# Designs tried in a protein design chat: VH-VL binders against Metalloproteinase inhibitor 4 (TIMP4). Part 2

Target 1, 195 residues: Metalloproteinase inhibitor 4 (TIMP4), of Bos taurus (Bovine) (o97563)
Amino acid sequence: CSCAPAHPQQHVCHSALAIRAKISSEKVVPASTDPADPQKMIRYEIKQIKMFKGFEKVNDIQYIYTPFDSSLCGVKLEANSQKRYLLTGQILSDGKVFVHLCNYIEPWENLSFLQRESLNHHYHLNCGCQITTCYAVPCTISAPNECLWTDWLLERKLYGYQAQHYVCMKHVDGSCSWYQGRLPLRKEFVDIIQP

## First folded at step 5 (VH-VL; from t11 with heavy chain S31R Y100I D104S Y107S)

Design d2
Fold by ESMFold2, look of step 6:
Structure d2 (fold): chain C 195 residues (1-195), chain A 123 residues (1-123), chain B 109 residues (1-109)
Amino acid sequence: as target 1 above (195 residues)
Amino acid sequence: QMQLVQSGPEVKKPGTSVKVSCKASGFTFTRSAVQWVRQARGQRLEWIGWIVVGSGNTNYAQKFQERVTITRDMSTSTAYMELSSLRSEDTAVYYCAADILTGSHYSYGMDVWGQGTMVTVSS
Amino acid sequence: EIVLTQSPGTLSLSPGERATLSCRASQSVSSSYLAWYQQKPGQAPRLLIYGASSRATGIPDRFSGSGSGTDFTLTISRLEPEDFAVYYCQQYDSSPPLTFGQGTKVEIK
């Protein structure tokens, strides 16, 4: 299973949903109703803690599905634990929520404060910006709405410091640039402002 | 505290070389680009070139292409600029500056500047 | 290469007054590739504005930038004693070299 690199913002913009959840249980199920189809999926029962994107299609997600076989990009998640995940994925034509290894899936505790805030406020508002990987110097934008992503160049990481601490934001003049954000004193992060 | 500290002033004869050092502290040196800029008395700032510290890739202004070499030592977090075949017109203050390639300051701003190194070239 | 022309060359003002500095480019510059610096005698430049309009970390809100295309402006809404310095605009649109304007000196009237 091979994944094309994409910035967390791009993942959120291109996914049908983004949620924070725990995994309650897992079950292996058939991939389709066709008895001749040998493919299997894993159905994860989840407890949704918060939805950041996907409100117009679903509101409370009970199950997510992934291929059983890791060669088909199946994702192994830790069931029956207190581990919290950020999950991004798609909604299939039959209404099933589908996730795979190439989606943006992270333990919640691995996300930076800016990423947690951006899931709620920034990523959705800035999907008109383009994020392009910088492979060599000089790195030059080809359009005003483009931000240059340098984590691969400098850290040889998929998600380095830039991905964790910056949002590509659209300005009034139509251009985009990286915004680090500044949290005012005592303003709550999205998790803190909930009871 | 992000800081660039440069080597001290130099007095050089025409035709010789000068090598200015630029030591970084307070930020991740390997995730930066170090740029070199000079300023002669009463003149505008003039860009010399840069090095992307992680990759070692360099780019030089055409004016300096045949005379300048920019290097770095990642173990000491130090960048170097060497200018050869010095002429009296090379008399200037030489600055290093870091473009931290981790955010909104990449390619547009030099976030951290060294204190400058005066290089005097006289017969 | 892109030539930046700043005006005026010198701006003589008193503390508390508003300063308006202009930077004109010889060809269109993306507003994300335009910065402003402050420099005092014997000191290195200090980044004020990047992306034409975004303030650098620690820069007070009396400094603001605007403009697009070929015309850019730095505004200091109320001059403080520490603001009397030389100001440079700088661009890096597409490829090196980075170019700087010739500077505008803001001095005490």
Scores: ipSAE 0.013, ipTM 0.449, lowest interface PAE 8.4, mean pLDDT 82
Fold by OpenDDE, look of step 5:
Structure d2 (fold): chain C 195 residues (1-195), chain A 123 residues (1-123), chain B 109 residues (1-109)
Amino acid sequence: as target 1 above (195 residues)
Amino acid sequence: QMQLVQSGPEVKKPGTSVKVSCKASGFTFTRSAVQWVRQARGQRLEWIGWIVVGSGNTNYAQKFQERVTITRDMSTSTAYMELSSLRSEDTAVYYCAADILTGSHYSYGMDVWGQGTMVTVSS
Amino acid sequence: EIVLTQSPGTLSLSPGERATLSCRASQSVSSSYLAWYQQKPGQAPRLLIYGASSRATGIPDRFSGSGSGTDFTLTISRLEPEDFAVYYCQQYDSSPPLTFGQGTKVEIK
C-alpha cells in the first residue's frame, strides 16, 4: 500500500464522497473482471447517517468496497458495532463505492469540533487551496493559493494540531491562508475578518 | 529493502557517555522519525525518545531528559543517541526504529528496526 | 502518561489454537495511534499492526487487531510454530513518552 499524506481538507476535496456511517456487516466477495481490481474484496454493509459530499452522485449508500488485503490498502472496519465512522472514498465506474487506507477514514469520535463543522461547509468551499505537506525545513509556498502543513514536522503526527484546528481558506484574491476556530460559511467574508 | 544498521556493542564505565549510531538505507530518511528504545535482559521495551528527521525536533521520556541527546545527520542518513552519566541500570540492548512517512503509508508504528546495540555499563 | 496494561502475562497454547491478547489503556487512545509488535528471542521487535487494525507489510492475515477507546485486542486466529513470541502494544496518542505495554508471552503449552 502506497499513500501520500494529506490534510483532512484535501482528503475531502479529492474524494467523491464523504459520509458518516455505521458498519452493519462485512462479507468477502470476489473482485470484478477489471484487471485493476484486487482478487478479493471486503464488502461492508453500512448504515449511512449523514452525507457531507457526494449527494449529487449518489443518494444512499448501502455498500462500500475495500481490498481484502491490507497490502493492497484494504481497510478494516468494525462491523456489527455502534461505532460511527467518517468515510471518504471514490465511486468506481460500475457505481460501487470504494474506500481504502489512503482515504481519510476516522472514527467519528476522534474528530475535533472544527473538523466536524468543516465537513458541512468549510472544506468543500475551499478546495481551490493547495495544502502542501512539509517533510523538512525549510518549507516554503510555491504559489499564493498554498498552505503549508507542518503537523509532521512539529508533532510527528499526521493529524496534529493544525489538522484538527485549522482550515486552509481561499481569499477573494485567490490566495490561501490558515484559519482557526469558528469560520465564516461564505468565502467573501474571509478578507473582512483578516487583520 | 529498508534497513537500519546500528553501531557495535559498547562496554562503558559508570559516569561515562555512550553514543550509538543508526544508519538508514532503502527509504527516504528525511521523511522519517527515528525512535530509540532499549531493553534490559528479560525486561520490557522502554521508550527513550524520538527525532523528526526533517525538522530535528526531539522529544524524550522524562526519565532520560537530563541524560539523553538524539541527533541526526541527513547527509549521511544517520541518527544518533547519546546517553551520558551512565549507570549499571543502563545496561541493555538499545534499538533504533523508524516511522516512515514517505508517502507510502499512514502508519503510526515503527516500520523498520535496527539490529540493536548492546551497551554494558560495569565498573 | 498513558499506561498500557497487557493481559495475560503469559498465554500457553498449542499450535493451531486461537490466541487473544489484550491491551488496556489508562485513558482513551485513538485507534490511529495503537500499534502491536512481535519480538522473538534475540531479535528486534517487528511491527505487526498499526492503527489498531491494519496489518503491516508482510504480516499474515492470521494476525488481526481490533478495539477502540481503552480496550484493544490482538488476535492470532490459528497459531503457527513461529508465532510463539512476546507481543507488545504501543500508543502514539499522547505527548511523550510513547509508552509500551509490559508484553504478553505466547508460549507452547
Scores: ipSAE 0.667, ipTM 0.857, lowest interface PAE 0.7, mean pLDDT 91

## First folded at step 6 (VH-VL; from d2 with light chain S30R)

Design e4
Fold by ESMFold2, look of step 6:
Structure e4 (fold): chain C 195 residues (1-195), chain A 123 residues (1-123), chain B 109 residues (1-109)
Amino acid sequence: as target 1 above (195 residues)
Amino acid sequence: QMQLVQSGPEVKKPGTSVKVSCKASGFTFTRSAVQWVRQARGQRLEWIGWIVVGSGNTNYAQKFQERVTITRDMSTSTAYMELSSLRSEDTAVYYCAADILTGSHYSYGMDVWGQGTMVTVSS
Amino acid sequence: EIVLTQSPGTLSLSPGERATLSCRASQSVRSSYLAWYQQKPGQAPRLLIYGASSRATGIPDRFSGSGSGTDFTLTISRLEPEDFAVYYCQQYDSSPPLTFGQGTKVEIK
């Protein structure tokens, strides 16, 4: 399984749903009704704590599905636990809620204060912004609504300080820039990405 | 067909330096980070440092910080690790490994490993 | 610096048995930043598990990873002859250094 890198904001913007939930149980189920199809899925029974996105498509989620095999991007979640997760995912044509390894899935406790706040108020309201992954220097914006994602270049991490503490926010003039609120700004993150 | 091919074995005298090369193929070198890890016979893996190829940003384990230099040449898709002031305790197999960030892949693990370079420091 | 302690040091088992390998961290490690490697004699390590629980490409489904916080587990559900090797856990969650556990050797009883 391979996944395109994406900032947490991009994950929320591109997913059909985003929820906070606990996993009650798991069950291996057939992927289809065809008895010749050997593919399996894991059905997780969940207890939804909060929905951040997806209200217009689903009101109550009892089950989520993922491929059984991690080579098909199946994801393992800890069942029968008080562990809370942020789950992002899609809704399949048959109405099943589907998640896999390439979605943004994190234990709730791993999210920063700004990320938790942004799930309620910021991420989905700023999907008009473009977030561009910087792979090498120089890395410059090509449009006013673009924010440069630099965690890889500075920290060799997919989700580093910038992913945890910044939102790419759209302004009234159509431009976008990184918003951190009250958290300290690391100067070096900004300086290496300026045009 | 992602590969890292390292330079051949070295025998060195104490107090000298060694420079090990690590040539990448089959993936976008500029979008990778190259790690250096060593292993003495019967010992654990020991991390030396990394370089983010696209920025040239390096980080070294404290133990090696005063003696190691990690570099890269983007035109030849080659990373280098130089260890100076060699001691007999530096006798080990030295590995390079890459973690890759592409438009379609990242896994948080070192996906590709070089074959290893034996460096022997004679007492 | 996060220290990873693996147990047991050596695990002597027969083919077909289940192997359970433990990795304990000196402080909490986020699951996205935990990996497992297999190393056979004379060879470079091979990535088995990343993100604590996701199998790398080409790794058989008998390998699975689990755990969070300070406690992580690699399980081999049915040992095959090619699985007798040394296994290392590794973390990226702290600022450098990247750290490895000391290894668990799985050998034939």
Scores: ipSAE 0.587, ipTM 0.798, lowest interface PAE 1.6, mean pLDDT 86
Fold by OpenDDE, look of step 8:
Structure e4 (fold): chain C 195 residues (1-195), chain A 123 residues (1-123), chain B 109 residues (1-109)
Amino acid sequence: as target 1 above (195 residues)
Amino acid sequence: QMQLVQSGPEVKKPGTSVKVSCKASGFTFTRSAVQWVRQARGQRLEWIGWIVVGSGNTNYAQKFQERVTITRDMSTSTAYMELSSLRSEDTAVYYCAADILTGSHYSYGMDVWGQGTMVTVSS
Amino acid sequence: EIVLTQSPGTLSLSPGERATLSCRASQSVRSSYLAWYQQKPGQAPRLLIYGASSRATGIPDRFSGSGSGTDFTLTISRLEPEDFAVYYCQQYDSSPPLTFGQGTKVEIK
């Protein structure tokens, strides 16, 4: 399993769909109809609560598929619970909805207010911006339409303060910059300098 | 393959300092963080501190705050842990470990460990 | 700081049996930041599970992680002889220190 870290905004922009859903059940299924193929998949039965992206492609998603093995980026979700997830993923050629560890998948309760709001508006409206992940200093933009994402560098967390409270917004001149939304009440306790 | 290779065993007198090296290969060192952990014989793992390689930012356990220094050389892909004012209680195997950011956005954990360095402090 | 308490201290089982190890946190830990390690005598620890429930590369599917909040579990569905070792949990959620549990020793009965 290998993929590049991405800001939630990028995940939404690059995914075929984004939904809020509960996981009803899980079942291990063959990856293909070929009996010679030993690969397995986990099929999750879901209850879709809301769709933020993918309206034109799919409706009323009942099942999502993920690799059985984590080494192949399989995702483990809690089935038969009231836990809600934000799920992003792709639609395979056979119409199956596919999700893996490289997708943005989070318990809904972990999403910030801005993230929740941005799923409806800000993210998809600003897909013209490039969000660049900083891994080391110095970190600089290469084009005006880029925003630097520093959560990994500064907090060693992929979805740190910046991912939770900022949106990369595109301006009329084509440049992009971070927009800060509502600040958390416990802002004073956040130290973005500590790894 | 990804690996961390640590320097050899050390025998030190009380009050002196020891510096252990940890050389990385097989992964992008600049994107990793390196933790140092020690383990006395028959004891549990004890967290010492870590360094974020890309920034150089460090954080140490309170117990070691005044005696430990963790550094890295990005040009040689090597991390270092120096412990000063050594005591007999510092006798342990010292491990370096790195999170290599496998690409999964949930991959938090030390994916690669060094083989350990035995540090013996005795009069 | 977050304190991780593992239980039991020692688990005596026979090959083929199911092992269930607990890691309890003094406060809530997001699942993404919970890892399990295996350590055999004379060896460095090895990452088993990350993100509470994801197996690291090369880890057999008999190992599984679960849990959320303050309660996390490592399960070995069917113990193999090579699985008898000490297991540690570690959390990355809070600011340093990145604390370990005290370990659970799985020994042969």
Scores: ipSAE 0.671, ipTM 0.841, lowest interface PAE 0.6, mean pLDDT 91
Fold by ESMFold2, look of step 7:
Structure e4 (fold): chain C 195 residues (1-195), chain A 123 residues (1-123), chain B 109 residues (1-109)
Amino acid sequence: as target 1 above (195 residues)
Amino acid sequence: QMQLVQSGPEVKKPGTSVKVSCKASGFTFTRSAVQWVRQARGQRLEWIGWIVVGSGNTNYAQKFQERVTITRDMSTSTAYMELSSLRSEDTAVYYCAADILTGSHYSYGMDVWGQGTMVTVSS
Amino acid sequence: EIVLTQSPGTLSLSPGERATLSCRASQSVRSSYLAWYQQKPGQAPRLLIYGASSRATGIPDRFSGSGSGTDFTLTISRLEPEDFAVYYCQQYDSSPPLTFGQGTKVEIK
């Protein structure tokens, strides 16, 4: 299995669904009703803790599906434990929630405080921004709505300090830049109260 | 076919330097990082440092910080590790290994390994 | 630096048996930063498991990894003659330095 690199914000923007959940159990099931299809999936029963994206398609998710074989991008999740996961994925035409190794799937404990808050308020609101992976220097902005993702160049990490602590935020003029920090009040609310 | 080919064995005197080369083929060198690891006889693998090829940015283990330099030449797809002020305890097999930036599959492991270069420090 | 301690030091088994190798960290290691390698005499190591539990390309499904926090396990469900080697765990959560365990030798009894 091979995936193109994508920033956590891009994963949230490009996925149909983003949730926090625990895994209750697992079961190996056939991939389809076609008896000639030898493929298998793992069906994970989940306990949804929170949904960050996907409200327009599904309310409460009971099951998620992934290929059985890791060579087909199947994901192994720890079942019947207190371990919490961030899950991103797609909803198939038959309504099944599908996840695979190329989605953004992380133990909740691996997420920074800023990432956890950004799942609520920032990632999906800033999908108008383009995040570009920098593989080599020079790496320069080619459009105003572009943020440069540099974790690989600086740290030899896919998800380094920048991915953990910054959001690519769209400004009113249509440009984007990296934003760090948490505001106690949104600027809009402060301007209304204080002007 | 992804591979790393290292330079041949070296016999060096204490106090001198050694430079080991590591030539890459079969993958996009500029999107990789090259790490250097050594193993003395009967000992564990010991990390020396890495270079991110695309930026030239390096990081060295504290033990080697004063004596090691890792470089690369993007035109020849070759990484180098130079260890100076050699001591007898530097006698080991030196490996280069590469990892390549990919998506979500936790590819921080060393995917491709060179064959190793024996460096013997003796008078 | 995070110290990785592997146990047992040597595991003497016959082909067909199950092997269980332990790697314990001095500090918590996030699972995405733990890897396992196999090394045969005179050869470079090869990557078996990354992210604590994901098999590298071409690794047979008899190899599996598990664990989190400070305790990680490599399991070989049914030993084949080619599996007798030294196995190392590695972490890169605390960087620098990346560190390796001291190895577990799996040998023929």
Scores: ipSAE 0.589, ipTM 0.796, lowest interface PAE 1.5, mean pLDDT 86
Fold by OpenDDE, look of step 7:
Structure e4 (fold): chain C 195 residues (1-195), chain A 123 residues (1-123), chain B 109 residues (1-109)
Amino acid sequence: as target 1 above (195 residues)
Amino acid sequence: QMQLVQSGPEVKKPGTSVKVSCKASGFTFTRSAVQWVRQARGQRLEWIGWIVVGSGNTNYAQKFQERVTITRDMSTSTAYMELSSLRSEDTAVYYCAADILTGSHYSYGMDVWGQGTMVTVSS
Amino acid sequence: EIVLTQSPGTLSLSPGERATLSCRASQSVRSSYLAWYQQKPGQAPRLLIYGASSRATGIPDRFSGSGSGTDFTLTISRLEPEDFAVYYCQQYDSSPPLTFGQGTKVEIK
């Protein structure tokens, strides 16, 4: 398992699918049909509530797969509950939907208003923007289509204030800048360097 | 392996200062944050403060704001905690801990801990 | 400041039994920012669970975390001898201080 923190927008853009779902049940299954392969997977049966991305690849997802071991970035989800999750992931070559801890997986209640709206209206339209994670100062853009994400640097949170309240929007000229949508009627663009 | 190695035990008199070091290895120090926590014998963990290594930004518990300074040296991958005006009640094991960015971790907790440094304050 | 209250203070159980530990927050804490630690006698704490329900690397599957809002739970499905320790919860949701609970001691009956 290898991954780095990424803005939710980047996660959505780089994922094959994004869905809101409940987890119905879980089952440990072999990772492959090869009896010599000792690796295990957790198969979650899900109830898909809404799909935000992946329409062209999959219609109704019944199962998602994750590594059994946390050391392999396995994800533990609460099964048999009313808990809703935003799930992003990939589709394996065999058609299985695969998720791991490096994916954007978040309880739905943890998402901000803007994040929820952005799943429908903003993230997928602005995948031409590069969101760069700042880890240290100075942190500077290298291209006009780049937004600097400072949550990790400033808050040590994967989804801090900037992730919750800003979207990296692409302009007509190809440049990108942070868009803040605190209120539905209050929208403004923020400097590309400042959250 | 990822680890934090702290400096050795300290014996101090009241009113003096102690500076504990915490050297990181096995992970990208510049992308981590280091928090300091202490624990008196048989007591609960007590949060002192933390530093975001990449920015140098610090935040301290109110109890320690006037006496504690947390710093870091990125060139040596070492964090420091200095506590001044020491009192007998400051006698405790002091731990450094880091949230780390690795190939397999997103940090919503302190992934690696130092072995602890015993600080004894006695007259 | 968010205060975390753990219960019970002490949990006496035998190996093989199920342990259920509670961490209650004075304010709502987003699950992404709730962590559990294990501390054995004479050792530094070790991260067990992050994001309320995600096991840290190397943590056995007998450990699980759950909860949301103000109520969080750490469960040890079948206690092993090495599981007898003190367990702490910590929240990262609010601005510092990053408060710990007071701990729950799981001791052998």
Scores: ipSAE 0.665, ipTM 0.845, lowest interface PAE 0.6, mean pLDDT 92

## First folded at step 8 (VH-VL; from e4 with light chain S32Y)

Design k6
Fold by ESMFold2, look of step 9:
Structure k6 (fold): chain C 195 residues (1-195), chain A 123 residues (1-123), chain B 109 residues (1-109)
Amino acid sequence: as target 1 above (195 residues)
Amino acid sequence: QMQLVQSGPEVKKPGTSVKVSCKASGFTFTRSAVQWVRQARGQRLEWIGWIVVGSGNTNYAQKFQERVTITRDMSTSTAYMELSSLRSEDTAVYYCAADILTGSHYSYGMDVWGQGTMVTVSS
Amino acid sequence: EIVLTQSPGTLSLSPGERATLSCRASQSVRSYYLAWYQQKPGQAPRLLIYGASSRATGIPDRFSGSGSGTDFTLTISRLEPEDFAVYYCQQYDSSPPLTFGQGTKVEIK
């Protein structure tokens, strides 16, 4: 399984739903009604704690589905546990909620304070912003609604300090910039973006 | 085919320095990070440091902070590790390894490894 | 610094048997930053598993990874002759420094 890299905000924007949930149980089921199809899925029964996105498509989710094989991007979640997860995913044409390894899925306890607040108030409201991965310097915006994602350049990480502590926010004039809330701006970000 | 090719074996006296090269091919060098790892005979792998090729940003293990310099040359797709003030306990195989972030793939492991460079420090 | 402790130190098995290798971290490691490597004698390590459970390119499906937090497992469902090697777990959640476990040698009985 290979995934395009995406900032947590992009994951929320690109997903049909984002929820906080516990996993009650799991069951291996056939992937389709076609008896010739040997593919399997894992059906997870969930207890939804909160929905951040997806209200217009579904109200309360009982089951989520993922491929059984990790080579088909299946994801392993801890069932029959008090562990809470952030889950992002899609709704298939048959109404099933589908998740995979390329979605943004995290134990809730691993999310920063800003990420938890941004799930409520910021991510889905700022999907008009473009977040662009920086691979090398110089890295400059090419459009006013663009924020530059620098965690790779600074930390050799996909989800580093910027992903955990900044949201790309759209202003009235249509431009976008990184907003850290009330946390101090790190010097490394300043050195890369402002020479 | 993704490949890292390292410079040949070195025999050094204590107190001198060594510079190992690591030439990349088959992937976009500027979108990679190069790690340096060593392994003494019969011992575990030991991380030395990394360089993010696209920015030149480096980070070193505390143990090596005062003695190691990691650099790169983007025009030749080559990374370098220089270790100074050599001691007999620096005798090891030195590996470079790369991890890559592209628009279609990411991992947090070292995808590509060099063949290793034996560095022998003898008094 | 996050210390990774692997067990057992040596695992003596026959081809066709199932191997289970353990890696325990001194503090929680986000799964994205946990990897497994295979090293055969005289060779560089090879990436097997990244993100705790994702197989690297070209790795057969008999290799699987699992676990989260402080406890991680590498399983080889059916040992092949080429699988007798040393296996290392590695983390870079604390990066720097990255750290490796001390290794588990899987040898032929």
Scores: ipSAE 0.572, ipTM 0.794, lowest interface PAE 1.8, mean pLDDT 86
Fold by OpenDDE, look of step 8:
Formats: structure tokens, sequence, C-alpha cells
Structure k6 (fold): chain C 195 residues (1-195), chain A 123 residues (1-123), chain B 109 residues (1-109)
């Protein structure tokens, strides 16, 4: 399984739902009702704690589905644990909630304060902004409503400093810029993050 | 086929320098990061350093900070590792490794490894 | 610096048996940034698992990774003759160095 690096804000914006939940149990189930289909899925039973996005589509989620095989982007979650996860995903045509490796799935304890806060408001209110991943220098915006994300370029991490401590926010004039948290910037990032 | 092809074996005297090359093919080099790792005979893998190809940013293990330089040439899709002030204990196989980012797809981790370059330091 | 400690140092097993390898971190490592490698004698390492639990391309399903925080595990459900090798874990979470474990040798009993 391969995914495109994306800022957590992008993940939330492109997902049908975002929830905080515990994983109660897991079960291997057929991917379809077709006996000729050998594909399997893992069905996780969850305890939903909070929904940040998707409440207009679904209220209480009991099960989430993921491919059985990691090669097919299946996600392994710790069942029967007190561990809390942020889960993002899609809702399939049959109403099932589907998650995979390319979704933003993170143990809640790993989220920064800003990320936790942003799930309530900042992310979904600023989906009109385009966040562009920088892969090489020079990296420049192509439109005013664009923010450049440099974690991949500078840290080679899926979720580095900028993902943890910045939100791309849209201004009244339609332009976008990074909102900075209270944490000090590393010297290496100052020139890129503060245009 | 994604590949990293390293330069040939080297025999060096103590105090000299060695520069090993690592040529990439079959993937987008400019979006990758290249790590250098060495391994003495019968020993564990030892991390030397890495370079983010797109930015040119490098980081080195403290042990090699004063002696190693990692560079890359994006036009030839080649990474380099130069180790100076060679010592007998630097005798090892040196590997380059890269992550894979092709288009909009990435597999997190060092998916491609070079075949290794034997560097022998002896009087 | 995050130190990865692998255990056991050597694991002697027979073909068909289950192998369980441990990688313990000196501090918490986010699962996205934990990888496992296999190295056979005279060969370069090969990526087995990334993101703690995702199999790399071409890796058989008998290999699986699990764990979080400070404790990670590589499991080989049924050892094949070609699986006898040295296995390394590596973390990418901290600032460099990107530390390797010292390795676990899986050998034929």
Amino acid sequence: as target 1 above (195 residues)
Amino acid sequence: QMQLVQSGPEVKKPGTSVKVSCKASGFTFTRSAVQWVRQARGQRLEWIGWIVVGSGNTNYAQKFQERVTITRDMSTSTAYMELSSLRSEDTAVYYCAADILTGSHYSYGMDVWGQGTMVTVSS
Amino acid sequence: EIVLTQSPGTLSLSPGERATLSCRASQSVRSYYLAWYQQKPGQAPRLLIYGASSRATGIPDRFSGSGSGTDFTLTISRLEPEDFAVYYCQQYDSSPPLTFGQGTKVEIK
C-alpha cells in the first residue's frame, strides 16, 4: 500500500467522518457476499467517544471496516484496549464506515494540543484552502489560497512539526496562510513557514 | 525496476578519504531520501547519516559528524558518501538506501538498498 | 537519542515454527516511524515492515508487525527455510540518528 503524504487538515477535509473512539473487538469477515470473492476484511467494533465530522451523515458508529491485508491498505488497531484513536474514513454506499492506511488514523495521545483543538473547528472551517506538499526546492504557491507544507521536504515525516503545530487558515480576501501555535519554530523552518 | 547501484570496492590507507557513489534508477530520485549505513564483518548495522534529496538537508550520526559528508546530484540521480581520516575500524560494507516516492504514492521506509560497497582500510 | 533494544539476540527455531521478535524503544515511538528489515548473509538488508504493521511490497503474509509506544514485535507465523536471517528494527520518529536495533538472529535449531 502506498499513499500520498498529506497534512492532517487535508485528511480531515477529504474524509467523510472524523471520530475519537476506542476499539472494543475485531473480527475477520468476508469482503462481500460473493463466495467467489476470497477477499477478507477486518471489522472493528468501536466505542465512539466524540464525532468531529460526519454527524450529518451518521450518528453513532458501531463498526468500522478495513482490508484484512496490509498490502491492500488494511489498518491494524489495538482491540480490547483503552487506547483512543482519531479515526478518519469514508462511508461506503452500503452505509459501512471504511478506513484504510491512507486515512488519518492516529492514537489520540500522539495528537498535539493544536491538532486536538483544530478537529473541533479549524480544520473543517478552512477546507477552502489548498495545502500543497513540497517535495523539492524551490517550492512556491500557485494561488493565494494555497499553503505550502514542508514536513515531508524537511523532516521526511508524515506528520512533522508543521503538521503538529500549524493550520492553514483562509482569510476574508480568499487567501490562505499558516496559523502558528505557541511553540517556537525551529530555525530551519522559519524561512519557509513565514513568507 | 527500482535500483540503487553503488560504486566498486575500495582499498585505502589510513588517513585518506573514500567517496562512495550510489546511483538511483526506476524511481523519482528528487523526492527520495538516501541513508548511508555501514556494517563491519559480523557486526550490526550502523547508521551513518542521510540526505533529503529534494532539499539537500543532511544529518549525521554524532560519531561521524566530523568526518562524513553526504551529497547528491539530482541531475544524475546519484548520492555520495565521503568519509575522511579513514581508520582501520572503518573497514566495512557501506550501503545506501532510499525510500520510494513515485508520483502520488509513497511507502514509508527504506524500500531500496544498494548492493553495498566494501571499503578496506589497511596499512 | 532513541535506543532500540532487540530481543532475543539469537532465536533458534525449526522450520514451521512461529518466531516472535521484540524491539523495545527507550522512549515512545509513533508507529508510523517503525520499520523492520531482513538481512541474509552476504546480502543487503530488505524492508519487511513499515509503519510498525504494514508489509512492504512482495513480503509474504507470514510476516507481520505489531506494537505501539515502546514495544514492537515482528512475527513470522511459520518459518520457511529462507527466513533464517538477521532482523533489524529502525525508528524514524526522533531527530537523527535514525537508530537501528542491534539485530536478532533467527537460526536453524
Scores: ipSAE 0.738, ipTM 0.872, lowest interface PAE 0.6, mean pLDDT 92

